# Ledger of designs, part 35: VH-VL binders against L-rhamnose mutarotase (rhaM)

Target 1, 108 residues: L-rhamnose mutarotase (rhaM), of Ligilactobacillus salivarius (q1wre3)
Amino acid sequence: MTVRLGQIMHVNPNYYDEYEKRHSDLPVKFPEMKKALKEAGAHNYSIYLDKKTGTLFAYLEVDDMDKYKAIAEMDACKEWWAYMAPLMDTNPDKSPVTFDLPEVFHLD
Short names: E, the ipSAE of ESMFold2; O, the ipSAE of OpenDDE; V2, 0.75 times the mean of E and O plus 0.25 times the DockQ between their complexes.

## First folded at step 19 (VH-VL; framework fv_bebtelovimab)

Design m4 (from k1 with light chain V29I; at its last look DockQ between E and O 0.65; V2 from the best seeds 0.00; counts 0 for: pae E 2.7 > 2)
Fold by OpenDDE, look of step 19:
Structure m4 (fold): chain C 108 residues (1-108), chain A 122 residues (1-122), chain B 109 residues (1-109)
Amino acid sequence: as target 1 above (108 residues)
Amino acid sequence: QITLKESGPTLVKPTQTLTLTCTFSGFSLSTWGMGVGWLRQPPGKALEWLALIEWDDDKRYSPSLKSRLTISKDTSKNQVVLKMTNIDPVDTATYYCAHRTGYSEGFAFDIWGQGTLVTVSS
Amino acid sequence: QSALTQPASVSGSPGQSITISCTATSSDIGGYNYVSWYQQHPGKAPKLMIFDVSNRPSGISNRFSGSKSGNTASLTISGLQAEDEADYYCSSYAGDDYVFGGGTKLTVL
């Protein structure tokens, strides 16, 4: 029921601090995005940065994958993507280039 | 339908503080995503961005001028104020305020005021 | 924030197509840069012509187009007309500040 996701993204080396700062803006500037994540049952959501390479590692757990996937279609999400796009590797639609990682081990 | 107009002194002496007011209509800075910026252009020279204020009072400043700039808003009056301290003749320029487009429109300045020429002279 | 470099001037005859380049420092690798272009006639305020690299605001002639390749953005004006004579500025927003090019004076011969 609960799905664990591991993702890789990349941030511009010139904007490590701004990347962190802008995530603090998420609940304030993008309340609909936060709400959508909560409704999808997203929890234990963390992002780590390797400052040597600009590699981001994101981990989260999702209770409702259908709702989670639907977030990408929301205007709020597209606005968030637009907000973050200057800092990251992005697709043409400004979504971050994301590599999904296979889970090779888990321990409760 | 969006309009902006700059007001303030057109002649300022060195070391004084320049205070400019932008009065706008057609939008509100209480609306999500709205922003107003200040820019300037010395005579015969290029455009330069100075500051930006958003609906949630988030503020951004030019790195080189940050220590001298203060931007603020009065949402009820549809006004944005820019203060620049320690004015110098090099700050002589036409000063513009402008509406910033939304997040999905590339954060550009789509509507500008007519600008006000500020001359700094002793 | 890196500077933007534009040619000081370009010229063309009526009906021709001209291109103005805007080049950023190579250090801007990895991120998406929001590029806009502004037209300015003497004694007038700038006018937004292109936003987000290649989009035209409502009311802007389709003779104006924008593109980007690598660290160089380009403004192309086709079917050049006398009224196109003006200064053109490129700008980039990188999330923390705005930078502008030095401007390009377009002369219509």
Scores: ipSAE 0.729, ipTM 0.918, lowest interface PAE 0.8, mean pLDDT 95
Fold by ESMFold2, look of step 19:
Structure m4 (fold): chain C 108 residues (1-108), chain A 122 residues (1-122), chain B 109 residues (1-109)
Amino acid sequence: as target 1 above (108 residues)
Amino acid sequence: QITLKESGPTLVKPTQTLTLTCTFSGFSLSTWGMGVGWLRQPPGKALEWLALIEWDDDKRYSPSLKSRLTISKDTSKNQVVLKMTNIDPVDTATYYCAHRTGYSEGFAFDIWGQGTLVTVSS
Amino acid sequence: QSALTQPASVSGSPGQSITISCTATSSDIGGYNYVSWYQQHPGKAPKLMIFDVSNRPSGISNRFSGSKSGNTASLTISGLQAEDEADYYCSSYAGDDYVFGGGTKLTVL
């Protein structure tokens, strides 16, 4: 039921501080996103930044992948993507360019 | 429908603090996604962005001017106020307030006030 | 002092097409940036003509179009009319800062 996700994204090195600021805005500016993530059972969500390259390493766990994937269709999600887009690599629809990583080791 | 209007002094002396008020209608700055920016244009020169305030009181300032600028809002009066300290003749310009589009509409300024000319005495 | 360079002036005859360029000297306009174009008639406030490089706001004539290639954004006005005579400014939004070009005076001959 619970799926572990590992992902790579890229932030423009000129905007590391702004990336952190805007990501901290999510629960305040985008309360519908916070609610949707909670309803999908997203938890243990951490994003790490390699400042040498601008690489972001995300890890999260999701209890309901159908609800999680449905977030992409929300108007609030499209606004969240647009809010973050000036700072990072994005697809034409402004969603983050994201590379899913296969899990190669897990220890309980 | 959306309208904005700048008000404040037209002539100021160097070292004074300039206070400009933007009074708007057709939207509320308590509504999600709404923002008001301040810009200026010296006579015959390019537009310059100064500051932005959003519905959730998030505030942004031009990096070169941020030590001199304060933006605030009174949502109940549909007003945004810009203060700029230590005025200098280089600050002579037409000052505009403008509605900022939502994030998915390109961070653009779509509706502008008529502008107010502020002249700083030499 | 703007990081966006526009020609000082362009001209065209009624019915012709003209293009105004906006070139970034220090960044790729299409990467992490948003580009807008504003029209300003003498004594008037600027009017938003194009946002997100190529999108027209509601009520803007389809004679106005925008594009980008590399570090250069372009505004094209087709079917030139006398009312198009104005100053045109490009802007770029990157991070939390807005930068404006120096402006281009369009003369309709």
Scores: ipSAE 0.456, ipTM 0.850, lowest interface PAE 2.7, mean pLDDT 90
ESMFold2 (binder alone), look of step 19: mean pLDDT 91; pTM 0.939

Design m5 (from k1 with light chain D96N; at its last look DockQ between E and O 0.71; V2 from the best seeds 0.71)
Fold by ESMFold2, look of step 19:
Structure m5 (fold): chain C 108 residues (1-108), chain A 122 residues (1-122), chain B 109 residues (1-109)
Amino acid sequence: as target 1 above (108 residues)
Amino acid sequence: QITLKESGPTLVKPTQTLTLTCTFSGFSLSTWGMGVGWLRQPPGKALEWLALIEWDDDKRYSPSLKSRLTISKDTSKNQVVLKMTNIDPVDTATYYCAHRTGYSEGFAFDIWGQGTLVTVSS
Amino acid sequence: QSALTQPASVSGSPGQSITISCTATSSDVGGYNYVSWYQQHPGKAPKLMIFDVSNRPSGISNRFSGSKSGNTASLTISGLQAEDEADYYCSSYAGNDYVFGGGTKLTVL
């Protein structure tokens, strides 16, 4: 079943342009990440940046949440996290510090 | 075993273009995650990073020198070339090329060439 | 990009522990990223001693350890030996470039 996810993360204000550039790198540099996201049915994946604060707002839809969560176990994901880590707030394992947002309104 | 070796002129006149070649073995710059950097060290002074080129031709330059630097690779020859234009006496240094570790290995320079001293004079 | 400040020199006697600091001048509370430490003996190329703040490459003695607190990384050498006398450089990779500290001359007394 499809799950709608809303999340916030933070990017260092010095690296907004580099953040965008490195996300455009994902399909080329990290093809296994693109494949895993597709296999989990991740779609309508958008990340918005508030340049006043460095806050990133992500929205995505996921068809298979177990497959989506399993991405964190992949070696390719650990490389992706390490690649992004210099630009943003991360946990000790280099994953992005992410805060899930509750959905308060939805229209089909 | 990864090895790298710098080559190029040892004496250069001001305003010339310095061309340095890094020849390496033990890895290929067509392999995912591979990178080669250039660094320098003026006599008696600290290390300074100059440029980096990755397997997918992604290129990075020191912000203070980027207008003078061009990095390129020839993957079939296992070579990386650095060009620095408008050479000045302050560019006198030992120049090193180095292998850059993968992203999850900390973006570090783990294997270095022995270095080549470039002296800029009249 | 951040400047990295190291003490110009540090000294110690054989068997002692010594610590070399590397302080970033970042304006961001999270401004210290990938940190590496390099040892350089006179006339030699630098040698990677520590990467990613605290990890040792294969073949590096466990007498060398790294840590970080806030914007300051530290290299600690325990059981100091004469062969440890060298210059030590920290570096950071932040965003898309590398910054090196000015270097610390370690003298073994």
Scores: ipSAE 0.582, ipTM 0.882, lowest interface PAE 1.7, mean pLDDT 91
Fold by OpenDDE, look of step 19:
Structure m5 (fold): chain C 108 residues (1-108), chain A 122 residues (1-122), chain B 109 residues (1-109)
Amino acid sequence: as target 1 above (108 residues)
Amino acid sequence: QITLKESGPTLVKPTQTLTLTCTFSGFSLSTWGMGVGWLRQPPGKALEWLALIEWDDDKRYSPSLKSRLTISKDTSKNQVVLKMTNIDPVDTATYYCAHRTGYSEGFAFDIWGQGTLVTVSS
Amino acid sequence: QSALTQPASVSGSPGQSITISCTATSSDVGGYNYVSWYQQHPGKAPKLMIFDVSNRPSGISNRFSGSKSGNTASLTISGLQAEDEADYYCSSYAGNDYVFGGGTKLTVL
């Protein structure tokens, strides 16, 4: 039932600090986004930055993938994307370019 | 329906602190996503952004002028105040306050005040 | 944020189409660049003409259009009219600050 996700994104080298700061803004500026993530059962959500390459690695666990996928359609999520867009590689809809990684190993 | 109006001194002496007030209507800075910015334009020159304040009291400043600028809001009065210290003749300009569009509208300044000319002279 | 470069002036005859370019000095890798365009008549406040690269606010004539390619944004005015004579400024926003171009004076011949 719980799904583990690994994702790769990229952040502009000029905005490493801003990227981190804006994530601290998420619960304050985008409470609906945070709520939606919690309702989807997202947990152990962490993002790591390789400052040498601008590569972001995101890991999270999701209990309800349907609810999680539905977040992308929310206005709150689109606003969040718009807020983050200048800092990241984005798709035409301003969502971050994301590469899903296959899980090749897991140990409980 | 949104309107903004700048007020403050039109003549300031060097080294003094300039205090400008933006009084607005048609929106509230208690509303999510709302923002008000200050910009200026020296006579015959280009526009320059000075500062921005958002509904959650998040503040942004021009990097080159940050040390001299303080922006604040009084939501109950629908006012935004800009203070600029250590004024110099080079700061002579028309000063504008403007409403900032929402996040999905590209963060542009869609409604402007008429501007107020501030002359710095001894 | 990098400065924006605009031509100092452009001109055209009534009915023609003209384009004003806005080029960023540096090419940032990645990220969406929010570009807006403002029209300013003498003694008047700027007026938003284009936001988010290519969108027109309500009430703005469809003669005004915006686009972007690479590090250059463009404002195109079609069917040029006498009232279009004004200064035009491009701006860019990346979340930390706003940058404006030097402005372009449009003369309608």
Scores: ipSAE 0.839, ipTM 0.938, lowest interface PAE 0.7, mean pLDDT 95
ESMFold2 (binder alone), look of step 19: mean pLDDT 90; pTM 0.933

Design m6 (from k1 with heavy chain F107Y; at its last look DockQ between E and O 0.72; V2 from the best seeds 0.00; counts 0 for: pae E 2.3 > 2)
Fold by OpenDDE, look of step 19:
Structure m6 (fold): chain C 108 residues (1-108), chain A 122 residues (1-122), chain B 109 residues (1-109)
Amino acid sequence: as target 1 above (108 residues)
Amino acid sequence: QITLKESGPTLVKPTQTLTLTCTFSGFSLSTWGMGVGWLRQPPGKALEWLALIEWDDDKRYSPSLKSRLTISKDTSKNQVVLKMTNIDPVDTATYYCAHRTGYSEGYAFDIWGQGTLVTVSS
Amino acid sequence: QSALTQPASVSGSPGQSITISCTATSSDVGGYNYVSWYQQHPGKAPKLMIFDVSNRPSGISNRFSGSKSGNTASLTISGLQAEDEADYYCSSYAGDDYVFGGGTKLTVL
């Protein structure tokens, strides 16, 4: 039921602080995005930054994957992507280039 | 339908503080995504961005001029104010305020005021 | 702070197509660069012609188009007309500030 996701992204080395700052803007500037994540049952959502390489590691748990996947189609999400695009490696639609990682171990 | 107009002194003495006001209509800085920026252009020279203020009072400044700039808004009056301290003749320029588009619209300045020429002289 | 380089001037005859380049000096862009182009006639305020690299605002002639390859953005004006004679500025937003090119004077011969 609950799905664990591990993801890799990349942030521009010149904007490590700005990346962190803008994530603090998420609940304030993008309340619909936060709401959508909560409705999808996203929890334990954390992003780590390797400042040596600009590599981001994201981990989150999702209770409703259908709702989670639907977030990508929301205008609020597209605005969030546009907001973050200058800082990250992006696809043509401004979504962050994301690499899904296989879970090779889990311990409750 | 969006309009902006700059107002303030057109002649300023060195070392003084320049205060410019942007009065706008057609939008509100209480609306999500709205922003107003200040730019300038010395006579015969290129455009330069100075500052930006957003609906949620988020502020950004030119790195080279940050220490001299303060931007603020009065949403109820539809006004944005820019203050620049320690004015010098090199700051002589036409000063513009402009409406900034939303994030998905490329952060561009789509509507500009007519500009006001500020001359700095003793 | 990044800088944008434009040619000082370009010229063309009526009906021709001209291109103005805008090159970022920074080779480590990493993220998406929002590029805009502005037209400015003498004694007038700048006018937005292109936003987000290649999009035209409402009311802007389809003779104006924008593109980007690598660290160079380009403004192309087709079917050149006398009224196109003006200064053109490129701008880039990188997430912390705006930078502008030095401007290009377009002369219609």
Scores: ipSAE 0.845, ipTM 0.939, lowest interface PAE 0.5, mean pLDDT 95
Fold by ESMFold2, look of step 19:
Structure m6 (fold): chain C 108 residues (1-108), chain A 122 residues (1-122), chain B 109 residues (1-109)
Amino acid sequence: as target 1 above (108 residues)
Amino acid sequence: QITLKESGPTLVKPTQTLTLTCTFSGFSLSTWGMGVGWLRQPPGKALEWLALIEWDDDKRYSPSLKSRLTISKDTSKNQVVLKMTNIDPVDTATYYCAHRTGYSEGYAFDIWGQGTLVTVSS
Amino acid sequence: QSALTQPASVSGSPGQSITISCTATSSDVGGYNYVSWYQQHPGKAPKLMIFDVSNRPSGISNRFSGSKSGNTASLTISGLQAEDEADYYCSSYAGDDYVFGGGTKLTVL
């Protein structure tokens, strides 16, 4: 079953343009990440930026949550996190600090 | 066994363009995650970062020197080239090239060339 | 955007421990991630001693350790030896550039 995910993260306000650039690099620099996301059935993946606060709002849909969660254990994912870490709030393992949001409304 | 060596002129006149070449072995700059940086150290002064070029030709420059610097690579020759325009006596320094570790290995410069002294005449 | 402040010099006697500080003047230095320390003897190229705040490269003595607290990173050298006399530089990577500290001259008395 497809799961809808809503998430908040934070980017350093000095690096909004660099954040967008490095995210556009993902399919080219990190092809294993693109492949893993596709294999998990990740789709409708959008990240929105509120430039007033540095808040990032992410929405995505995932068909296979077990495969999606397994991405965090990949060496390629650890490299991706380290690549993005200088720009944003991260945990000690360099993963982005992420706040999951419960869905409170859905309309097809 | 990563090695790097800097080459270029040792004496340069003000206003000229300085061109330095880093020739390296033990890695390929076409390999994912590899990078080469340039740094300098004026006599008796601190280290200063200048520029970085990555395997996919992505480039970074020191903000204070960005308008004067150009970095490029020739992967088939294992070379990285730094050009610095409008040379001034304050640019007298030992110039180093260095291997940059991967993203998950701390973005550090782990192996350095021996350095080359560039003197700008007054 | 950022600067790293180190003491100009420190000294210690053989067998003692010393600490060199590296303090950021701006709180936006990537949460002090990717701090490195370099040792440089006169006339020689710098040598990487510590990366990612506290990690030692292979072949570096465990007498060298790194830590951070707030905007200050620290290099600690225990069991001082004559060959430790050198200049020490901290660096950080934030956004898309590197910043180096001014360097600290360590004298072993």
Scores: ipSAE 0.467, ipTM 0.856, lowest interface PAE 2.3, mean pLDDT 90
ESMFold2 (binder alone), look of step 19: mean pLDDT 90; pTM 0.934

Design m7 (from k1 with heavy chain F107W; at its last look DockQ between E and O 0.76; V2 from the best seeds 0.00; counts 0 for: pae E 6.9 > 2)
Fold by OpenDDE, look of step 19:
Structure m7 (fold): chain C 108 residues (1-108), chain A 122 residues (1-122), chain B 109 residues (1-109)
Amino acid sequence: as target 1 above (108 residues)
Amino acid sequence: QITLKESGPTLVKPTQTLTLTCTFSGFSLSTWGMGVGWLRQPPGKALEWLALIEWDDDKRYSPSLKSRLTISKDTSKNQVVLKMTNIDPVDTATYYCAHRTGYSEGWAFDIWGQGTLVTVSS
Amino acid sequence: QSALTQPASVSGSPGQSITISCTATSSDVGGYNYVSWYQQHPGKAPKLMIFDVSNRPSGISNRFSGSKSGNTASLTISGLQAEDEADYYCSSYAGDDYVFGGGTKLTVL
C-alpha cells in the first residue's frame, strides 16, 4: 500500500539558503498544502541538496497515491510552486522539473 | 476598486528617519496572498524596489538598503508603514506604495499610489 | 544582486511595431520566471502592462505583448500610437527581491 518515491530536482546555486529557508514556510504559509500531504499519508519526506551540483534528492513515502497525485491540481500546490519557482528549474506551469527515480534496492 | 495613497513628510533633513504611511482600500492584508510594496524613483531615474510586506507579516527588503529599512502593517487600519533611517540627499525621490498581486497575476505590482515626492535637504 | 539591461531609448512612427528588450546580466535563470513590464508617463505613477512574461492585465490593449527567449525578455508594441510615448520598465521577481531595468524612453515620431 505504501509507495516509496525518489525524485531529482534542481535548485539555482545562488539560492541554496533561500531554498532551505522557504521550506520552513510550508507549514505556516501553506497550511492547506501540508494538510493535503498529510491526508495523502505522506511521511518520511526528506529533501537533500548536493551543493556542488545544485541537485536535489527527495524521498517520501505515500499511503494514498491517488490523493497524492491530486495535490498537483490544488490551488495551494500551485501557490507553493509559484513561491518556489524563482529558485528552481521549472516547467511552464511553474511546477519543478522532476525526475522520478526507479527503486533498485530496499531493506526494511 | 483598489486604491493606495502615500503620506508623510515631503521635506526631510539628512541623518533623520523618514516615515511614510500607505493607506489602502479595496483589499485586506489579512487575506491570503495579499502584499504591499514600497518603491521609489529619484527624479529622472529608474524605479527601485525597497520593501514588501505580506499578509502573514513576512517582510522582504532590498539587499542594499535592508539595514536602513523597516516595514510594518496595521491590518485594522489598512495601513503599511515604511521607515528609512539615516536619510541622505541621495534618497531624494518619489516614493510609491503598491499592491502586489498573487500567483495568478505573476507577483507583480498591479495598482500603485500616486506617489509622494520626498526631498532631503539641509 | 541581479541586474536588468534595457536600451536607453527606442523610436517608431505611428502604426509601426517596436520592441524593447530586457536582458538579465546575471546567471540567475530562475529569477527570470516572473517578468513584468510597466508604462510610465511623465509625472504619473507606473502602470502594469505585462505580467509573468506575456500576460496582459484586464484593460490593457492587445497591442502590447510580451515574450522571452533565453535571458532576454521583450515588450512589443504594435500599431504604435502617440499615447504610447512613455518610459517603459521591465522588472523581475527573483524569489527574494524585485529588480528593475534602467528604463527605456519610447518616442513616437
Scores: ipSAE 0.023, ipTM 0.750, lowest interface PAE 3.7, mean pLDDT 92
Fold by ESMFold2, look of step 19:
Structure m7 (fold): chain C 108 residues (1-108), chain A 122 residues (1-122), chain B 109 residues (1-109)
Amino acid sequence: as target 1 above (108 residues)
Amino acid sequence: QITLKESGPTLVKPTQTLTLTCTFSGFSLSTWGMGVGWLRQPPGKALEWLALIEWDDDKRYSPSLKSRLTISKDTSKNQVVLKMTNIDPVDTATYYCAHRTGYSEGWAFDIWGQGTLVTVSS
Amino acid sequence: QSALTQPASVSGSPGQSITISCTATSSDVGGYNYVSWYQQHPGKAPKLMIFDVSNRPSGISNRFSGSKSGNTASLTISGLQAEDEADYYCSSYAGDDYVFGGGTKLTVL
């Protein structure tokens, strides 16, 4: 049902402030992304930045993984990725280079 | 269909403020992803990016010139204006405005104006 | 701040292929996600030849191609013609900034 996701990504250390600014733009400039995340039941979505290394650690919970995975095919998602790509490591399709982390502990 | 044209003074004295206007057609600067940038090229030298204004009025400036530059837009006139303060003879250059593409075209400057030469006298 | 280094000049004979390099400092994460190439003939405005590393705008000859490896982007011109003689600039969009290389003068011998 609800899936917990842990992920790491990397941002260029010269652009920490711009990363924060652009990410705060998501609900305003990319409203279809916000809508799609809500429809997938994404919640408790937090991204932490280790400023020593540029490592981003994301945690989120998702109620509908099929809807969540489908977000990657949306034009709005491709636009969001392209908007963020100048700041971080990306794959050729401009999606962030992301390392999914297995959960090793959970306490309700 | 996209066209841009620079206008403004061709001769400016040191310490004055240079005001350049870019008048464009064939796109709307209110549409997501649209941007207009300013660049310059001193005689015999390389291209240099100066500033960019985006569809949502976000503004970006070359870090080395940021304190001297102001970019603005007037969407009712299809115009973008660049102001550069405290002009110096080293600012003599051809100034270009250019259309900046969206993500699917790589955020590139795809269509340029013909440029306008600004000479700074001493 | 990132800088883009290009050779000052390259030359080739008609019909040959040449490659112009554009190298950023290796410390810039994301600095090569968006690379463009511009051609400029004397007295004229720059013209976009390649965007997003390897894509050609409509109307650009397939003699022009782009690629990258690591922090080095390359523009290759095959079947050199006299009209290819021009200055060529690479640029990158990284963070909030556009950075241009110093330019390469291509001479067709």
Scores: ipSAE 0.058, ipTM 0.765, lowest interface PAE 6.9, mean pLDDT 89
ESMFold2 (binder alone), look of step 19: mean pLDDT 90; pTM 0.934

